# VHH binders against Iron-regulated protein A (irpA): the designs that were tried, part 4

Target 1, 312 residues: Iron-regulated protein A (irpA), of Synechococcus elongatus (p12608)
Amino acid sequence: LITNQTIQGFVDQVVVPSYVSVAAGATQLEQALQTYQQAPTAANLEAARQAWRVARDRWEQTECFAFGPADSEGFDGAMDTWPIDRQGLKTAAAQPVEQREDSRKGFHAIEELLFAATEPTLSDRQHLVILATDLTKQAQGLVTRWQQASDQPAYRSVLLSAGSTDSAYPTLNAAGTEIVQGLVDSLSEVASEKIGGPLETQEPDRFESFVSRNTLSDLRNNWTGAWNVYRGQRSDGVAAGSLQQRLQQQHPVIAQQLDQQFATARQALWAIPEPIETNLASPRGKVAVLTAQTAIAAVSDTLERQVLPLVQ
Below, E stands for the ipSAE of ESMFold2; O stands for the ipSAE of OpenDDE; V2 stands for 0.75 times the mean of E and O plus 0.25 times the DockQ between their complexes.

## First folded at step 1 (VHH)

Design a9 (framework vhh_enristomig)
Fold by ESMFold2-Fast, scan of step 1:
Structure a9 (fold): chain B 312 residues (1-312), chain A 119 residues (1-119)
Amino acid sequence: as target 1 above (312 residues)
Amino acid sequence: EVQLLESGGGEVQPGGSLRLSCAASGRTFSSYAISWYRQAPGKQREWVSTIYSGGSTNYAESVKGRFTISRDNAKNTLYLQMSSLRAEDTAVYYCTTRPYSYKYGMDVWGQGTLVTVKP
């Protein structure tokens, strides 16, 4: 099922462009927060909040491939630990960001200071610039780690060398397993933790981006990221050598089922009333959220039980 | 790398209490959310509780108010205090450095500890 073209497309058409997009978003957020610090107007606050949403949405599209450097070198922890240590964050401004626990930096630390109050204080505005500067450094570091050799080979090269002697991925199927497992884990987390946790406890503040009311966008971008990996590109259509194309060629019944399940999950996610945080308790909102949870779980289950064995 | 080792399971009567421990040998413990899962024979693994690096906690509705999760980062140890135990709590209990979030690459799971509630 997995070819060199499948791995190359995954890396060059999905992973690297996604991380580049995140880094650009983080840079734009940093610039918006610098502008807001210098001129704290309502317009500049709204621009900074919008820039955070854009960067966050792009980051959420990468969750299905958070293996490798994102995991092993701590980028995901530094950028996206949740929940935040709210009290520790308020007193951490004097502490260098590199020395802080992950719960006092990253997307959700910025979210807390940027969205929790009607307007950030002067101290908050100064702290936001420090946090955004670190977020940009992390995002750029992740791009660099995938594209450039230093004391370690570029991770792009590691994955593209699958099947060669001394590769971390001893076979093409080993790389395929990593890719499919990422999809399974990401979608399972969406269904069981991101949606399931708040749904089961009936506590809307268990939604990860509750403070900004960005959770539904997070979930939609989790779906988009998984769909991009499956189809092998970020633009419309099906990429040559993609997992989707290979399944259509070799296992058309499974491909048809997955295509339909992805479509059903998309429809369900886009039918949830906004914001999800305030609609969780309503009868219509609860039904829509449960419908989306079931649809996403179905995609994850098919990937785990029918696709994963084909790449092991 | 880290290893996880659960302990504290055993047999208990309905309404009883047990405290489970999970010892981690390594560095990832303080940076990650840590979870308890359980699996009864013939069933899929079920999430029970998560404690996040900042100390916030989350519980499955079926155990809320009866179980308390806590962590000691200095000792690299996770706890699950279980009270008012019921027959349906019978399962092998696992801790994992992955908080059902699957954010951190490959799953790290312990060996499990059996809890049997004998009616």
Scores: ipSAE 0.000, ipTM 0.162, lowest interface PAE 11.7, mean pLDDT 86

Design b1 (framework vhh_8cml_1)
Fold by ESMFold2-Fast, scan of step 1:
Structure b1 (fold): chain B 312 residues (1-312), chain A 123 residues (1-123)
Amino acid sequence: as target 1 above (312 residues)
Amino acid sequence: EVQLVESGGGLVQPGGSLRLSCAASGFTFSDYAMGWFRQAPGQEREFVALISWSGGSTDYSDSAKGRFTISRDNAKNTVYLQMNSLKPEDTGVYFCARDYYDSSGYEPYFDYWGQGTQVTVSS
């Protein structure tokens, strides 16, 4: 099922461009927060809030390939730990960000200071710049880890060497397993934890981006990221050598089912009234959210039960 | 944009009655539970009454039970609070609020608030 072209497309058409996009978004957020700190107008606050949403949306598209450096080298923890330590966050401004627990930095620490109040304080504005500077450093570091060799090989090279002697991926199927498992884990988490947790407890503040009311966008971008990995590119169409194309060629019944399930999940996610935090408990919102949960779970289930065995 | 506009407040004598109204716009009113809160001079805001999206379930603070009745007209996008047997301790600004969780009056689950309407119970 998995070819060298499949792995190369995954890395060069999806993973690396996605991380580059995240780093650009983080840089834009840092610039917007610097502007807001110097000139704290309503317009500059709204621009900073929109820049955070853009950076967050791009980051959420990477959740399905959070293996390797994102996981093992702590980038995901440094950038996207949730829940945050609200008690210590503002007082932590005096502590160097590199020495802080992950719960006092990253996207959600910025979210808390930027969105929780109607207007951030002077101290909040200064702290936001510090947090955004670190976020940009982490995002750029993740791009560097994938593209450039240092004391460790570039992770792009690690994946592209799948099947070679001493590779972390001893076969092409080992790399394929990592890719498909990432899809399974990401979509399963969306259905059971990100949607299922708040839905089961009926507590909308358990939605990860509750403070900013960005959770529905997070979920939609989780789907988009998974769809990009499956089709092997970030633009419309089916990439040559992609998991989708290979399934269409070798397992057309599974491909047809999975293609339809991705489409159904997209339809359901885009039918949820926004914001999801506000609409979770309304009768129409709850039905839409449950429909989306079921549809996303179906994609994850098909990937785990029917696709994963083809690459193990 | 979500808007909640209270009306019906005023000055009444102890034992009197008032009917507060809250006109809602900018959202599908029938999808949300609605609540009333009040804030007395120099005190914290407190829960008064809650009504489910359908109107089939209501909840009241201990101070409001037996004296106040919450109701809604989904066709008119309006929630009401009928207040009977008013006491000087009922004096305060009364706010209507949208409950996005269908909670038990837990304030953090209310996301939009009206500007309030003044109720004064005095001779």
Scores: ipSAE 0.000, ipTM 0.121, lowest interface PAE 20.1, mean pLDDT 88

Design b10 (framework vhh_ozoralizumab_d1)
Fold by ESMFold2-Fast, scan of step 1:
Structure b10 (fold): chain B 312 residues (1-312), chain A 122 residues (1-122)
Amino acid sequence: as target 1 above (312 residues)
Amino acid sequence: EVQLVESGGGLVQPGGSLRLSCAASGFTFSDYYMYWVRQAPGKGLEWVSEISSSGSTIKYPDSVKGRFTISRDNAKNTLYLQMNSLRPEDTAVYYCARDLGEWYDYSGMDVRGQGTLVTVSS
């Protein structure tokens, strides 16, 4: 199922461009927060809040490939730990950010200071710039780890060496297993934890991005990231050598089922009224959220039970 | 019936500005993601902006980022596109589109109107 083209497309058309987009978004957020610190107007606050949403959306598209450096070298923890330590965050302002616990930095630390109050204090504005500078450093670090050799080989090279002697991926299918497992784990977490937790308790503040009311966008971008990986590119269409194309060629029944399940999950997610946080309690909102949970779980189940065995 | 009516296009010199409007009717406008898309002469549709139903999430491709601003007024069922620093390559028919929920990547857009022509030329 998995070819060298499949792995190259995954890395060069999805993973690296996605991390580059995150780094660009983080840089724009940092600039917006610097502008807001210097001129704390309502317009500059709104611009900074929008810049956070853009960077957050781009990051959420990467969750389905959080293996390798994102996981093993702590980038995901540094950028996206939740829940945060709210008390520790306020007292950590004087501590260098690189020495802080993960729960006192990253997207949700910025979210707390930027969205929790009607407007951030002067101290919060200064702290936001420090946090955004670190977020930019982490995001650029992920790009560097995938593209550039240093004391360790670029992770792009590690994945592309699949099937060669001494590779961490002894076969092409070993790399394929990593890719498919990432999709399974990401979509399973969306259905069972990100949606399932708040749905079961009926407590909107259990949604991860409750403070900013960005949770529905997070979920939609989790779907988009998985769809991009499946298609083998971020732009419209199906990339040559992609999982979707290879399944269409070798296992057309599974491909048809999976294509329809992705489409059904997309329809369900986009039918949820926003913000999900305020609509969860409504009868229409509950039905829409449950429908989306079921549809996303179906995609994950098909990937795990029918696609994963095809890549060993 | 669902209607989307674009307006505000015209001839403008390079570096100029235009503000496009899209009047929506026949559906609950505040429930839908909305898009601006354009079609240059002899080319396919190109996505130029996206806005969530509440207006809280906004996205642009690099080709227009920093120059175009999408916004919406849910009380008036109207979508806007503020276009600044216009370039000859921005010449196109501009359409607003409703998200049908089929696909994220442009194929699920409901483009119904006649569009509004923007010509950037000296």
Scores: ipSAE 0.000, ipTM 0.171, lowest interface PAE 19.1, mean pLDDT 88

Design b11 (framework vhh_8cml_1)
Fold by ESMFold2-Fast, scan of step 1:
Structure b11 (fold): chain B 312 residues (1-312), chain A 122 residues (1-122)
Amino acid sequence: as target 1 above (312 residues)
Amino acid sequence: EVQLVESGGGLVQPGGSLRLSCAASGRTFSSYAMGWFRQAPGQEREFVALITWSGGSTDYSDSAKGRFTISRDNAKNTVYLQMNSLKPEDTGVYFCASEFDYGSYDWEFDYWGQGTQVTVSS
């Protein structure tokens, strides 16, 4: 199923461009927060909040390939630990951010200071710039780890060397397993934890981005990221050598089922009333959320039970 | 390929009952929420009832609450609408749908049946 073109497309058309987009979004957020610190107007606050949403949306598209440096070198922890230590965050402003626990920095630390109150205090505005500077550093660091050799080889090169002598990925299928497992794990977590947790307890504040009311956008971007990996690119259409194309060529029944399940999950996610946090308790909102949970779980199940065995 | 076929419509007197059935064929029935919509002459389609894939949750329009019951039999790929205490205002063509359109989405395809006529008149 997996070819060198599949792996190259995954890295060069999806992973690296996605991380570059995250770094650009983090940079824009940092600039917006610097502007807000200098001129704390309602317009600049709204611009900073919008910049956070854009950066967050781009980051959520990377959840399905949070292996390698994102996991092993701590980038995911530094950027997206949840839940945060709200009390520790308020007292941590004097501590160098590099020395902080992950629960006192990253996207959700910025979310807390930016969205929890009607407007941030002067101290909060100063702290937000520090946090955004670190987030930008982490995001750019992740791009660098994938593209550039240093004391370790670029992770792009590690993945592209799949099947070669002494590779960390001993076969092309080993790299394929990593890619498909990432899709399975990401979509399963969306259905069982991100949606399932708040749904089971009926506690909207258990939604990860409750403070900003960004959870539905998070979920929609988790779907978008998985769809991009499956089709092998971030633009419309089916990329040459992608999982989608290879399945269409070699396992057309599975491909058609999976294509329909992705489409059904998309329709269900986009049918959920905004914001999900306030609509969870309504009968219509609850039904829409349950429908989306089921549809996303179906995609994950097909990938695990029918696609994963084809790359093992 | 997905097809939806409605049946069970007819003429009933006010206060009467009808049970509508929607037979679904295709590979995605068990992953879909299913709904019933209706359309009176010269009006736009309106939502009537919805059921999640598992049957665990249902939703109804205000006009249908307490009078209509939606159910499904996944083994038979069939969705039902039990309509009790029918009123002349319930007259219309009833459509089965494999998705609901409560919000906006980018995908433009929608799986609808051909409809079944319900007439409530003395």
Scores: ipSAE 0.000, ipTM 0.117, lowest interface PAE 18.9, mean pLDDT 85

Design b12 (framework vhh_enristomig; at its last look DockQ between E and O 0.01; V2 from the best seeds 0.00; counts 0 for: pae E 21.2 > 2, grease 31.6 > 24.2, SAP .769 > .668, placed apart)
Fold by ESMFold2, look of step 2:
Structure b12 (fold): chain B 312 residues (1-312), chain A 122 residues (1-122)
Amino acid sequence: as target 1 above (312 residues)
Amino acid sequence: EVQLLESGGGEVQPGGSLRLSCAASGFTFSSYDISWYRQAPGKQREWVSTISSGGYTNYAESVKGRFTISRDNAKNTLYLQMSSLRAEDTAVYYCAREEYSGYDFYYYMDVWGQGTLVTVKP
């Protein structure tokens, strides 16, 4: 199923461009927060809030390939730890951000200071710039870890050498397993934890981006990231050598089922009106959310039960 | 004092267009999700569209492709551009601010405008 073209497309057409996009978004967020700190107008606050949402959108498309440096070298923790330590965050402004625990920095720390109050204080605006500078550093560091060797090889090189004795992936199927498992884990987490947790507890603050009311966008971006990996590219169409194309060629019934299930999940997710948090308050909203949960779980189930064995 | 004031309603022919405005005062408009609702004679108030503080939009199925919600945070104003209007769109249109109840753990509309009447001639 998995070929060298499959792995190269995954890395070069999806993963690396996605992390470059995240770093660009983090840089723009940092600049917007610097501008807001210098000139704290309503327009500049709104621009900073929008820049956060853009950077967040880009980051959320990377969830299904968080393996490797993102997980093992602490980038995901530094950028995306939730819940945050709200009280510790408020008292941490004097602490160098590099020395802070993950619960006092990253996307959700910025979200708290930027969105929770009607407007940030002067101290908050100064703190936001510090947090955004660190977010940018982490996002750029992740790009570097995929593209450049240092005391460890570039992770691109690790994946592209799959099947050789020099790689952490001794076979093409080992790399394929990681790719498919990433899809399974991301979509399963969306269905079971990101949607399922708040539904089970009936607690709106169990939605990850409750403070900014960005959770539905996060979920839609998680779907989009998985779709991009499956298709092997971020643009419209199907990439040569992609998981989707290989399945169409070798297991067309599975491919047809997955294509339909991805489409059904998209339709259900985009049918949920914003904000998703109010959907817990009404039977109509709960049905829409449950429908999306079921559709996303179906994609993950098919990947796990029918595709994963083909690469193991 | 938090206030919302709708304007721009009137009579239109089927297939016509109309733009509604909602002027906000007494709060930081850019920090809130704001919605349009409508109430036709003899019916319950129904949700039409929401625009989030971040600019993301959602629409009721009955108005998708015909209505466009937007906001101008510099002017503290919400808009609803309505096109391809039908007799079923006849209603009083309201803007509403969304607020969070930590006690009941849900979002609700805590401030409503007085409404502006849109009448699409039969």
Scores: ipSAE 0.000, ipTM 0.106, lowest interface PAE 21.2, mean pLDDT 87
Fold by ESMFold2-Fast, scan of step 1:
Structure b12 (fold): chain B 312 residues (1-312), chain A 122 residues (1-122)
Amino acid sequence: as target 1 above (312 residues)
Amino acid sequence: EVQLLESGGGEVQPGGSLRLSCAASGFTFSSYDISWYRQAPGKQREWVSTISSGGYTNYAESVKGRFTISRDNAKNTLYLQMSSLRAEDTAVYYCAREEYSGYDFYYYMDVWGQGTLVTVKP
């Protein structure tokens, strides 16, 4: 099922461009927060909040391939630890970010200072610039780790060496397993924890991006990221050598099922009334959220039970 | 009405240089990240370079040090300066707008140009 073209497309058409987009978004957020610090107008606050949403949306599209440097080298922890230490964050402004626990920096630390109050204080505005500068450094570092050799080979090279002597991925299928497992884990977490937790308890504050009311966008971007990996590119269409194309060629019944399940999950997610945080308790909201959970779980189940065995 | 239009492609010999342009219309160009992609015969489309609205640039490993991306917001134009061209650079080059602000946008790249052909021929 898995070819060199499948792995190269995954890395060069999905992973690296996605991380580049995250770094671009983080850079724009840093600039917007610098502008807001210098001129704290309502318009500049709104621009900073929008820049955070854009950067967050881009980051959420990468969760399905959080293996490798994102996990093993701590980038995910530094950028996206949740829940945050709210009390520790309030007293951490004087502490160098490099010395802070992950729960006092990253996307959700910025979210707290930027969205929790009607307007950030002067101290919050100064702290936001520090946090955004670190977020940008982490995001750019992740791009660098994938593209450039240092004390370690570029992670792009590690994946592209799959099947070669002494590779961390001893076969093409070993790399394929990593890719498919990432999809399974990401979508399973969306259904069972990100949606399932708040849905079961009916506690909207259990949604990860509750403070900003960005949770529905997070979920939609989790779907988009998985869809991009499946299709092998971030644009319209089916990339040559992608999981989708290879399944269409070798296992057309499975491909048809997955295509339909992805489409059903997309429709269900986009049908959820927004914001999800305030609509969870409504009868319409509960039904829509449950429908989305079921549809996403179906995609994950098919990937795990029918696709994963094809790459092992 | 939203449009990207590439130009500047042509035939060039190995080691040569070429400048591609992408003219944007129908949207606030300065607010968007814009990327260059290429598609060689028989291969899938590959990302080449990105320049963000904030000026951050990055490049695919295969073109790093040889290509330079830039933008002129006053002219709503994106550029790709290509140098030390190789046979492997032969492709149709596309510019693409990255869209992330709307909940309804489930495709990462939502506006593509029609492409401009670059042929590196000995």
Scores: ipSAE 0.072, ipTM 0.553, lowest interface PAE 6.7, mean pLDDT 89
Fold by OpenDDE, look of step 2:
Structure b12 (fold): chain B 312 residues (1-312), chain A 122 residues (1-122)
Amino acid sequence: as target 1 above (312 residues)
Amino acid sequence: EVQLLESGGGEVQPGGSLRLSCAASGFTFSSYDISWYRQAPGKQREWVSTISSGGYTNYAESVKGRFTISRDNAKNTLYLQMSSLRAEDTAVYYCAREEYSGYDFYYYMDVWGQGTLVTVKP
């Protein structure tokens, strides 16, 4: 099922471009927050908030491949730890960001200050710039780790060497397993935790991006990220050698099922009324959220039960 | 001037072997991923193999186990050792330098050789 072309497409058309886009978004956010710090106008505040949303959306498309450096080298933790230590965040403003706990930096730390009910103070604005600078550093570091060799090989090369002697991935299927498991785990988390937690307790503040009211965007981008991996590219269509194409060729029944389930999940996620945080308790909202949860879980289940065994 | 130049092509019988070379000049060869491509008559150009700057290799499924890509950085030369050649391996073989576009967020081949013809026939 998995070929070298599959892996190459995954890495070069999905993973690396996605992380590069995250880094670009982080850079733009940093610039926006610097501008806001220098001139704290309502317009600049809104611009910074928009920049955060853009960067966040791009990051959420990477959740399904948070393996490798993102996990092992702490980039994911530094960028996207949740929940935030709200009390510690403000008290740690003077501490070097590199020395802070993950719960006191990253996307959600910026979110806490930038989307607060009250306008950020001078201190907050200064803190925001520090946080954004670190976020950019982390994002760039992650890109570099994938693209460039240093004391260790670029992770791109690690995956592309799958099946070769002494490879971290001794077979193509080993690499395939990594890819498919990433899809399974990320979508399962979306269904059971990101959506499931708040839905179960009916507590909107358990949504990960509650403060910014960006949770629904996060979820939609989680789907998008998974869809991109499945298709082997970020643009429209199906990449040659992609998981989707290979399944269509070798296991058309499974491919058709997955295609339909992805479509159903997309429809459900985009049918949730905006914002999800304020609609969780509404009759329409509850049904829509549950529908989306079920649909996403179905995708994960199919991948786990029917696709994962094909690459193990 | 950045340049790649292929050599070593020719006629060979099925089951035979052939080694292609690609001489690089005008750039720091050791810093780049380099690839082999081939184009059969009437077909589109297809990827064959890549060797990274770090020496990691990747192959198309159709050539895996039969072809070996290697590089000599001291000589600025890329190699493709072909064995167990088949009729379907007949093509013009090209070497290409891989580059990254920060604008398009994609790796691409920015330098190509002129190609060398490999013909596998009885």
Scores: ipSAE 0.000, ipTM 0.256, lowest interface PAE 11.4, mean pLDDT 93
ESMFold2 (binder alone), look of step 2: mean pLDDT 86; pTM 0.856

Design b13 (framework vhh_nb_b201)
Fold by ESMFold2-Fast, scan of step 1:
Structure b13 (fold): chain B 312 residues (1-312), chain A 121 residues (1-121)
Amino acid sequence: as target 1 above (312 residues)
Amino acid sequence: QVQLQESGGGLVQAGGSLRLSCAASGFTFSTYDMGWYRQAPGKEREFVATITSGGSTYYADSVKGRFTISRDNAKNTVYLQMNSLKPEDTAVYYCAAGDYDLYTEWYYDYWGQGTQVTVSS
């Protein structure tokens, strides 16, 4: 199923451009927070909040390929640990960000200071700049790890070397397994933990981006990221050599089912009343959330039970 | 090919109302998120309102309860109904379009030319 073109497209049309977009978003957030610190107007606060949402949305599109450096080198932990240590974040520890526990930095630490109160304090504004500077460094570091050789090969090169002698991926299918497993794990987590946890307990504060009310956007971007990986590019259409194209050519029944399940999951996610946090308890909201959970789980199940065996 | 054409701006006295329209062409309007931003003289461009492809709406705190964003997919048009206008609402208003399926460096892919709104005290 997997070709050299499949791996090349995954890396060069989806993964690397996505991380570049995250780094750009983090840089824009850092700039917006610097502007807000210098001139703490309502307009600059709203611009900073919007910049956080943009950076967060872009990051959520990368969760389906959080293997390799994002996992093994701690970028995901540094950028997106949840839940955060709210007490530790607010204590007077004058500790450099790079020396802090992961639960005291990253997207959700910024979220807490930026959104929890009607208006951040002067101390919060100073702290937000420090946190955003670190987030930008982490995001740029992740791009560098994928594109540039250092004491380790660029991770782009590791994946593109699949099937060669001494490769970390001994066959093209080994790389394909990593890609498909990422989709399975990401969508399964969305259905069972991100949606399923709050739905089962009826506790809206169990939604990951509860403080900013960004959870529904997180979930929609998790779907978008998975869809981009499946179709092999971030722009509209089906990329040559993509999982979608290869399945359409070799396993058209599975492809038709999966295409329909992705479409059904999109419709269900976009039908959830906003914000998800306040609509969870309503009968209409509860049904919409359950419908979305079921539809996303169906995509994950088809990928695991019907697609994954084709690359093992 | 893609065009966003704003209209409805002008001069209005404080407490008055204006309705801005943005006619879109060159893309599948119904799948795009549509938004309004504004920029006052000497200020940064700021968010005003957005309406998603699914119909959900979000507003800046400064305009909540006064402005209403809506869309007409049959006419490929997004609207901003502005009530109880204040002098501080004076700005150039920009229409913007973005798609959650398109991953760009900007949240919105396309921007209109802008329409001037001036609110006299």
Scores: ipSAE 0.000, ipTM 0.136, lowest interface PAE 16.6, mean pLDDT 87

